VHH binders against WD repeat domain-containing protein 83 (wdr83). Designs and how they scored, part 11

Target 1, 315 residues: WD repeat domain-containing protein 83 (wdr83), of Danio rerio (Zebrafish) (Brachydanio rerio) (q6dh44)
Amino acid sequence: MAFPQPRPQAPQLPQHLWRTVDCQQGAVRAVRFNADGNYLLTCGSDKSLKLWSVSRGTLLKTYSGHGYEVLDADGSYDNSQLCSCSSDKTVILWDVASGQVTRKLRGHAGKVNCVQFNEEATVMLSGSIDGTVRCWDTRSRRMEPIQILDESQDGISSLKVSEHELLTGSVDGRVRRYDLRMGQLQVDYIGSPITCVCFSRDGQCTLSSSLDSTVRLLDKSTGEMLGEYSGHVNKGYKLDCCLTDKDTHVLSCSEDGHVYYWDLVEGSLTLKLPVGKAVVQSLSFHPTEPRLLTSMEGRVQVWGAEPEDAAENES
Key: E = the ipSAE of ESMFold2; O = the ipSAE of OpenDDE; V2 = 0.75 times the mean of E and O plus 0.25 times the DockQ between their complexes.

## First folded at step 1 (VHH)

Design z13 (framework vhh_7z1x_3)
Fold by ESMFold2-Fast, scan of step 1:
Structure z13 (fold): chain B 315 residues (1-315), chain A 125 residues (1-125)
Amino acid sequence: as target 1 above (315 residues)
Amino acid sequence: QVQLVETGGGLVQPGGSLRLSCTASGFTFNSYAMNWVRQAPGKGLEWLSGISHSGGSKSYADSVKGRFTISRDNAKNTLYLQMNSLQPDDTAVYFCARTEDYSNYPGFSYGMDVWGQGTQVTVSS
């Protein structure tokens, strides 16, 4: 028997356009908030990684060094380092302040779709179409990966790190969760190529999106499917999905020019946010506030729960 | 120079078979999902089949499922379409097309950025 729990006040969803940033990078393949949500990263088809102010929408620095399109990026917790990956098959570690390449890491046999620091930024993890995840030490001068994970049967499309756990999504239709300290692997079979994976904020669930135009929520410990979210279009593109800052809603990009919001528990569509007339490819949700980044073609839009403060737009 | 060149088209009788080839050059072929698309006389583009960068995942339009087989040889930078049980309404120009860089998956007739010139397939008695 369960007693009624009082629900928190209805969450504010980011649906008010604060700004549009023309990134001047060709297509923006990925957009990411930094660890504190004050900055955003844009990964360009022009081979550049750019760092922007969220509050002012201004370009702060351009990172040049990749030989082809930048496909993903992440920032360290202390804002001292960036990592990025490219269709040039490399992972680059950057010094934020100087804009200089600290290390350019080679070893992947094909383009690198995803990259992330662990919580302490002591390791970078990269996932490639070559079917491997490579773990790189950020602190040593070692050029070789400290670990290679090759259990995937096809390309790695997405990865996320939480504590000592690694979550991967593969073209083989499987979501894999590695316990990096215990050397254990858990596999959930979805059956369609995975486009994105993430952990819930509370760490109890995993979320995955796949090319059957379906987003799924699974209990992390049991693999039980807790929720299923559909109505959007995801048939050919590597689209992002995520959860809101308080795990109230599931979000997905869509090939139809919208971002879809579903109530996490009910699975019902709460909001179909129009972004534009092209594929919405990438999104990032603010770590602590109801703010959303979306990328479509060469532009990033910043969405808030409330209209943007005019003083911040003027400064 | 980024290029795709289709070969293997021709005239075939109903019920016959053809194998199309698409040779890729100027890019890292094994890093891209590839597609076959056709255009029948007086009609628009129809997506037929797609294959992942490794060849491990394949998809087909309902109109060709069970009759056509997509494959690739990454060592030879070549994409193939084996067409069996051909019908007169399979008459079309057949194109190979590369999936755009940010998609690693076979898809429908959007998100393709490099196209071949096409090869004519005519199914007639």
Scores: ipSAE 0.006, ipTM 0.388, lowest interface PAE 9.8, mean pLDDT 88

Design z2 (framework vhh_7z1x_3; at its last look DockQ between E and O 0.35; V2 from the best seeds 0.00; counts 0 for: pae E 7.6 > 2)
Fold by OpenDDE, look of step 3:
Structure z2 (fold): chain B 315 residues (1-315), chain A 124 residues (1-124)
Amino acid sequence: as target 1 above (315 residues)
Amino acid sequence: QVQLVETGGGLVQPGGSLRLSCTASGFTFSDYAMNWVRQAPGKGLEWLSGISWSGGSTSYADSVKGRFTISRDNAKNTLYLQMNSLQPDDTAVYFCAKGDEYYGSGSYSFLDYWGQGTQVTVSS
């Protein structure tokens, strides 16, 4: 009598509000988990970057040095460094512990919308409205980029790095994938301004959101459309999208105050998470656990798959 | 202080053309997307067109597509709207409005600064 294998427990989605943090940064433009998921970064219209404890919701450090609003940030794999970008057209490398600016990099001709480390944190990649991606050596004292990618016909809205690949989304309606080792470029035409891009965890697919209120899953090699997700509202804002830690669901911010979850394979709406009454601008999914960060106006929310009290009893 | 000043409006016959201008001041014009919105008598606001910071990308409402052309001169801090084949239903106050990024195609909810508007009347 073959014991019925327990039905794979439907992946638990973050739907329980654990905490709300008033960031006191004006509008929070981006929220990001650090590499290990124990901390979160908030980018504010007050020109600051803040580091918080996820578990406690307490402020740990404020990073000041930008001249305008901070638009994006990323943490290094070892949590020793942060990078950020700003409407001041600069990219900054920070020492996490001291809070000091290590490098302030200039060169972009417009505001810088997105920034990320490579895996080894030896390079920062930044995308700007000037249509360029710039690569910066974190170890060098040289202030010049080591590489400039300028194939975009308009501003870069989003970029993600996976191993030796770079994915970019542009206002020109195109998703570009660069093989940095081979020097190859693949272009997928979406036809609507891209707001966010990301890789699937397995690196086989790309996800993109656009101003036509649509999120699309593409095969990265063929460019074939594998999934189309709709129901949310994305018409006027740069909104984030991502995949869950296990690539089971697609997530998107929405202008209607919700985060939408779709089944990746079926394409069906699984959950409509009520965050608030304003635009949900940014989201970040935990790298290994079913936890979600959302930003709306000046507040950041931490969400879990279980009530917070239940999660402490299993550790 | 951010200022947007529209000019070029007036009376035109059906089938005629007008070119609107919007002069911007009080912010770095070249860093922002710009938009045109109109309001007809007794009607709500209607988004018409948007242009990215560089002018490399443009978008249009279906109602004006093929007839109107948005452009910009960043050196002059000026936004333009060329309007061709004007019809009586194009009669409205036309506003230039500042955006943030080239986001918000088909919407005006993201616009944070508006001009006073310029009247366009299409009448035989």
Scores: ipSAE 0.407, ipTM 0.750, lowest interface PAE 2.3, mean pLDDT 92
Fold by ESMFold2-Fast, scan of step 1:
Structure z2 (fold): chain B 315 residues (1-315), chain A 124 residues (1-124)
Amino acid sequence: as target 1 above (315 residues)
Amino acid sequence: QVQLVETGGGLVQPGGSLRLSCTASGFTFSDYAMNWVRQAPGKGLEWLSGISWSGGSTSYADSVKGRFTISRDNAKNTLYLQMNSLQPDDTAVYFCAKGDEYYGSGSYSFLDYWGQGTQVTVSS
């Protein structure tokens, strides 16, 4: 008998399993939504990068060219290009439609853990265990990077680009934020190896996960710690963390087979989502909708706020 | 074809020191984090220490922090554990272990290749 009040609906959290994709790539080291969230990328221990339809769960294309495991990937804003990085020490630029290698970039001294396009897809940024970030021009055939960032004291585990800013996470226990136009560097000391970094969607905060089984939210301008999230297990794996599409919750993978959701402001555990009995290795949150990708071993699961609509018969 | 061979174990008196070595072959040693794990008689596995690919970052379990030092020589494909101020409860089989992750810290559950172990006995 309670009278309905017109009010904003509570934030929707993806907790209903829509689909399970068996990727046939060995272990899936990273899973990523593309720029519009209609497709997903899977980085395989079998040396392949694969592109899948989110709505159908079907394989669209396989990208073959790396010599060892593919560790990360990103798609350009216009869906024309992909970039990937590998334990083979290379970064590859791919043409999406043809599946062809456009460029294979060498220079890193060790495994390349992370890669991302800038917003315009004019530069790829790669981070390696060699402790460097390398910036590569996507439009030229130059073999050399246009810039090398070497302020890190140990391997780069994660990077994210937003506008003119580069955020890096390092094994040295530091999160670094570079203003690429001003040449300024801010360093936040966490004290445990960093596994993942990201920006909040409003661009005001940074999020980092580390091997002390703790995720931290810092104010970008001051470095003040605004939130701390724990209870999950992250002691030996390079696990992903992220924020929801509306910055309402923090998510982390966990070595205990769950994805943990915490309220951003309160820091309280909202949901402990069971994925399976192995390490949840990677996750990706949809750019505009409450949808989540998780990877565990060789499988990707697609999670939504509500049950998935039934697939239609062929036409 | 991946092999990890531990040496340097033995009998030592309380308060003594030992240096363990682990020689790696069959993989690019300098691309991987390395770890030391032990198993005391009748107990489970305990992760002790990890070292990054370059040796620039190290981590230790609280039980050994300040007493043990992990190091590596990538030119020799060798991992070391310098153990000082040894106590009777340090008696265990010590394993060298490779993870697939490039950094070494925390749990032993991520480790994919292990040596056969070397016995360390601390007694009077």
Scores: ipSAE 0.195, ipTM 0.619, lowest interface PAE 5.9, mean pLDDT 89
Fold by ESMFold2, look of step 3:
Structure z2 (fold): chain B 315 residues (1-315), chain A 124 residues (1-124)
Amino acid sequence: as target 1 above (315 residues)
Amino acid sequence: QVQLVETGGGLVQPGGSLRLSCTASGFTFSDYAMNWVRQAPGKGLEWLSGISWSGGSTSYADSVKGRFTISRDNAKNTLYLQMNSLQPDDTAVYFCAKGDEYYGSGSYSFLDYWGQGTQVTVSS
């Protein structure tokens, strides 16, 4: 008899429904984990931002102050602050614990599609249909942006910040990467309106989704296309894409009610997760665990790699 | 509540022109794509044209390309369809419609909000 070989570690993908939350916010335009993954944010078409416990599925706080629908939000690294953006053309900075508006920032000429803190939460970055990215100082009471980036030829749909780099996606079909310390700009032409951008976890690649129903993985340094993922439907909605916590798979929302998973290296479809029968608008992947949030209509669902009871009983 | 009200329909002779308007209320008009769809007597729905939220991107069905022009005025919350070189087979009820998409191309299947329609009749 041969000795048993060590069992290879198979990737675990969030495919088991743990929880459904009826948010009572109209349509949920965006769902986001907070920095540690213990809480989630929901951005409502009813103008509200809500904070929920992921594990309990219970509402913790409602943030009211936007004049129209909330389109995106982010939590600071220390969980003390939130930022949000809206069709009301504003960015709001919130104190998490009190629920108070710390600042309401005006200046964008159109709806604000995306917002994120930098890593230290010293600035907020916002992107708008007006084609600009604006940088706001979080520590100053100054109402003007400290920087305006206006290189885009059409609206900004998505942005992400990693260390000293800013990644933006534009309706003009271009992905732009700014090195804020060196003052450099790299432009990658995709050719179709961009709906979402993100960095790989190892920081070596960028991922973009676009309205040609295609997600693309590019080498950050060279711009070389490393992967191309399709089969989903993305023709008219701003849909999210991401990478798993270990950079093993690419995910995308889809207008057909599924979240698609592709093997990063092989490019083959691994899983077609049935979320429901409407557009899956938004997703967020847990920072360190195989756990996924999805939003569809007015509901958010939490997905895990194992059935909830089995996962909680494992020691 | 979302409301879409079409106006500008009527009787026109073959080769004539007509301009339809659609006034929108109950939502932020400038955030969404808008669409025109028609239904001829005894026929199914036919998507005709779509326009992006800003008006910067337009699309047309092959049956109307070159004859119809979609436009919008976001300050007035109004969508337009200029129809030229009309023929009897353009006779239909014309609907203004939207879903939650940014770009107005493709299928009428995701257009959840519709006006009551305006009748266009092309007859000699």
Scores: ipSAE 0.035, ipTM 0.545, lowest interface PAE 7.6, mean pLDDT 89
ESMFold2 (binder alone), look of step 3: mean pLDDT 81; pTM 0.829

Design z3 (framework vhh_7z1x_3)
Fold by ESMFold2-Fast, scan of step 1:
Structure z3 (fold): chain B 315 residues (1-315), chain A 126 residues (1-126)
Amino acid sequence: as target 1 above (315 residues)
Amino acid sequence: QVQLVETGGGLVQPGGSLRLSCTASGFTFSNYDMNWVRQAPGKGLEWLSGISSGGSTTSYADSVKGRFTISRDNAKNTLYLQMNSLQPDDTAVYFCARVSEGYDFWSGPKDYFDYWGQGTQVTVSS
């Protein structure tokens, strides 16, 4: 008589609602984990950027200085600085502890849709409807960007940076990958306006979402399409997509009030998570744990892989 | 100070075409996303189409997609709606509307509008 082996545990997916945060910022245009996942940033249509505790759901600080809606934000690896971008055409660098504006960077000709630090937080990269990416030195008082990338034929909707590489998504239907050390550019033609781009955790693939209601996974080195994910609704809104902390699943926001989870390799729908009755616009996946942030209208939801009362780790 | 004025409405036969214009004044037109909405007799407001501040991105309601085309001329401070293959159920008052300052076109045109024109009547009948 052989003992049956226990079935392998299914991957842990964040599907249990831990809390709902009423951000009191009007609409929350973007929600982002910070670098260590202990804090979250909310970008408000009320012109404010807010910093919150993930574990407590409490407001820690409000950052005021933008003239119009805050559209994106990022935190430095050491939690000392934040950067944000706005419909006011500016990028702001903030001191986290004091709440002070350290720099307000002007130069973009239109709304700035996306912003991110490089790993060392020595550079901020911003993408605008003006079709340019601007690279700003965080350490100098220069008013001019250190580099302008103008290869896009229409507005920049999304960007991500990993090591020496910059990934951009454009309204022109192209995903661009810049090797900043070698000065090389790879262009992948999708054919519909791009809403979001990101890298896989292992750095070997790129993920993009577009207004044809399709999320695509491409091999980074070749541009070969490895996966295609559909069934959600993305026809008019700038919706986020991402990968899970272990690259097991692809996630996308949806205009139908759900977050869709697909198995990365099989492309099959694993979970259709109900968030509410409005557009789920923004999401952020925790850097190391199966935890998800979603934004819908003026609220942020925090999701975990287990019920909140069972999730605490005392080690 | 902010003013939106629609023109180009009138009586047209089924299958006909009309081009509506909206002239903006009192603000920097090129900074704002613009929308067309309509109100049929005895019904609520129906959103039809939106265009981004730079004119590169457009969106349409399913009821008008393929028949209507939104465009803008920022040098002339003018918004347009080209309407083709008009049907009797297209009979309505048509309004241009300025989307709230700082609004992202990606968020969809259902968000709050700051200013509206007085409207122009379109009647589709034989």
Scores: ipSAE 0.000, ipTM 0.161, lowest interface PAE 15.2, mean pLDDT 86

Design z4 (framework vhh_7z1x_3)
Fold by ESMFold2-Fast, scan of step 1:
Structure z4 (fold): chain B 315 residues (1-315), chain A 125 residues (1-125)
Amino acid sequence: as target 1 above (315 residues)
Amino acid sequence: QVQLVETGGGLVQPGGSLRLSCTASGFTFDEYAMNWVRQAPGKGLEWLSGITGSGSTISYADSVKGRFTISRDNAKNTLYLQMNSLQPDDTAVYFCAKDTGRYSSGWHTEYFQHWGQGTQVTVSS
């Protein structure tokens, strides 16, 4: 008798609408999973940051302190702290449990588009239309940033941190990768304003979206273009892009009301997910499960199956 | 047509070593991540190790870290698994599996496109 050959399963792509959250924050400018994917953050044009339960779909806490629209947010690995940034030119560090402002950091000359903690939550990194990235110590009471990165020739639209590396996207059409330990900078010229950057999960590649309605995958070490993804509409909005939890697909928001999924290697369109009749501006992919958050106007939709105990691949 | 053929299995005593090979054809081998998966008698599939197309990124399951080594020879279209310090609970059918692309699918068996027929490894005195 022949030994059994296992049959591979199709990739799990989040395409079933599990819930819709009416955030009551005006427009939701950014939606983010927290570090473990159990919670989601919504950044409102009403000046508030809100924390929600993914499993229950319920509002847990509202964070009030910004003077204008909240544009981005991130949660610390231990769920004790949040950071946010605003068109009020500030970065705020929050205590999650109390909802209180721990620190309100001033210094940027314009609106702050993006913010993230490093892995240990010892530093916050913020990127502004003023063309600088500012690195802030989360533990000290100092007023000044510990480092300012000013190599960008125009506004910073997006940043991501992975271990010792910082990736930035700029209106100047360049994606920059800083090795923060070695003090090295690599620059990739795209030629159109960058709207979003991210790292692949395996750390080998960078992904960028730009206003030429194109998402690009580049080899991190060489800058070689490994993939190009198009067919969506990105001409005027700062839209998000990302990779699936298993790096099988590239995703992009679109001004036509859809989220586009492309096979990472083939570059072919796998799924054009209808969200609604307005711009899909922000998205966030779950860190370990096939679950997607999308924001459109004042609503966030959660896509994928209902939460269940993680399946163990090992017997 | 994609074809994956595993060889090198057999009977070995506890503490022994085996080297498994998987010969690939029908696709551009160096453009795809490759994986080793096993299935013990009466158990489900267990992912063991994966290697990207270039060989630059390698990952192992905790059960085999320090004992098993994955490698590939792209000139020969061949994937290898060097198994050292074998134990009776390593007894299983061992499969090589082609990933969906040149990058890891995240080391989950549900994402692998093509699988070989498997080779039996039995660890017993």
Scores: ipSAE 0.000, ipTM 0.110, lowest interface PAE 20.5, mean pLDDT 86

Design z5 (framework vhh_7z1x_3)
Fold by ESMFold2-Fast, scan of step 1:
Structure z5 (fold): chain B 315 residues (1-315), chain A 124 residues (1-124)
Amino acid sequence: as target 1 above (315 residues)
Amino acid sequence: QVQLVETGGGLVQPGGSLRLSCTASGFTFSTYWMNWVRQAPGKGLEWLSGINPSGGSTSYADSVKGRFTISRDNAKNTLYLQMNSLQPDDTAVYFCARGGETYYDILTGYSDYWGQGTQVTVSS
């Protein structure tokens, strides 16, 4: 007598609302997990950057120094530093514990849309509407960038760093991958303004979202399109996209108030998660666990794969 | 001081054309996204069109697509809106606005600096 084997458990997707955080920052332009996923960063139209506890939803610190809207932010791997960028054309390096501005970097000719540390937090990379990426030394008192990358024909909307590779998305409809060690550049032509780029977690693919309401998965080495994901609305906003912690699904923000989840291989819609009645602009996926942050207007929502665990007591 | 000054408004017959201009000063015009927005009497703001810093990428509201053309001359710090096939419901004050984001904020029409507006009236 044989009994049927239990089917393997399906991957868990964050679809249970744990909390809604009213950030008191005007519009939240970007939301980001920190390197370990225990904290979140919110970039406000009120000119502030705020640090919050994910588990408690509580405000820990406010970072004030920008002259206009904060558009992006990143945290160092050791939680000692933050970097942020603004419509004020500056990049700021912050000390997390003191809340002090360590450096305020000028040089971009327009709004700075994206910023990230490299893995070691020895360099900050910033991308601007001026069409340049600027590389800044975090350890030096030098105010000038180490390097300027100006191959883009239009504004930089998004960038991501992985090892010695830089990935950029541009309004010119191109995704660019720079080998920073070899000084080599690969260009993939999409044909619509890019809103977000990221690497797959296995490092073999790139993901891009664009204003034609399409998310595309490309093989990194060949540029071959491996997947295309559609049905959401992305016609005018700089919306985020990402992959799940185990590269099982593609996610995109949407102008229709939802986050869309597609199966990576099949391209089929798995989940259309309702967030609210306004544009969902920004999202961030936890580095190791199935947890998601979404931003809509002035609020951030924290989503988990299971109903909020009694062990994650808010006391 | 950032300033945006619109010109070129006026009275036109239905089916007519107008070209609006917006001159910018007090900032590096060539690095900013620019928008055209209008407000009809007794109504809210309606975003019409946006253009990227280089002028190579444009976007339009469905209500004006195919009839209006946005362009810019960065050497002259000037934004343009060519309006064709004008209808009575195009009657509004037209505003030039400096863009807030890399892309057009189509649903909110957000901008950090606005001009004073120029009146366009379409009637017989």
Scores: ipSAE 0.000, ipTM 0.159, lowest interface PAE 18.5, mean pLDDT 86

Design z6 (framework vhh_7z1x_3)
Fold by ESMFold2-Fast, scan of step 1:
Structure z6 (fold): chain B 315 residues (1-315), chain A 125 residues (1-125)
Amino acid sequence: as target 1 above (315 residues)
Amino acid sequence: QVQLVETGGGLVQPGGSLRLSCTASGFTFSSYYMNWVRQAPGKGLEWLSGISSSGDYISYADSVKGRFTISRDNAKNTLYLQMNSLQPDDTAVYFCATLEPEYGDYTGQSAFDIWGQGTQVTVSS
């Protein structure tokens, strides 16, 4: 008797609505999973940052301290800290458990579009419409940045950090990759304002979305374009894009109320997920499971690959 | 001293044109994304147009697209709004600002956001 050969499983895509969360924050500018995917963060036009349970859909804590809209946020790997950035030109470091502002960092000359911890949460990186990225030490009480990156010719719209590399997207139509240890810079010219950048999960590729309604996949080592994804609407809004947990598909928000899923290799449209009748602005993909967060107006929707089983979702 | 000063408003007949100017002082104007925003009588703030620090990237609200043109001169620290085909519903106080109100709450102005005093535009026959 031979052992049965398992057939490759079809990719699991989050297309089943599990819950809709009314965030009561005005518009939700950004939605993010935390590092382990058990919690979600919502950035409100009401100036608040909120932390929610993914499994229960319940509000856990509200973080108040920004003077204007919260535009982005990130959680540390150990769930002890949050960072956020705002139209008020500040970056705030928060203690999760107490809800207290640990530090309020000033220096950017315009609104701060994006913020992220490095893997160890020893540094926060912020990107602003002022065209700079600022690197802030999380463990000291130092108020000035440890480094300023000013090579961009226009505003920073998006950034992601992976190991020692920083990826930035700019209104100047360029995606920049910095080796923070070697001081080296690689620039890829796209030619339209960049709305979002990210790394592939395997770290070999970069993904960018731009206002020409196109998402592009580039090989990191060569700069060769490996894929191009279109059919969605991205002409006026700063929309998010991402990859699935296993790098099988590219996802993009859209101004037409849908999330678009394309096969990574073939570039073909796999799924056009209806979210609603307004702009889908932000999305976040779970770090290890096929689960998706989408934001549209004041609401966040949680999507899974199968119909929700409440017993499996208790964590 | 950080300041934005708008000029060029006034009374104009429907179908007319006006050019607004906004002069910046006390900050590095060339590093800022700049916006035009208006407030009509009895209404909230409406974002009209934005321009990147370099001037290479420009966006407009649908209500003014094709009629208004934003531009900047970084050497003169000046932002411009050319308004054509003006209609009575364009009557408002016009502000230049570093804040971009995509969906926003405009009730709490940050000390770090720079707003002008505004210039009145009245479109009437």
Scores: ipSAE 0.000, ipTM 0.253, lowest interface PAE 13.0, mean pLDDT 86

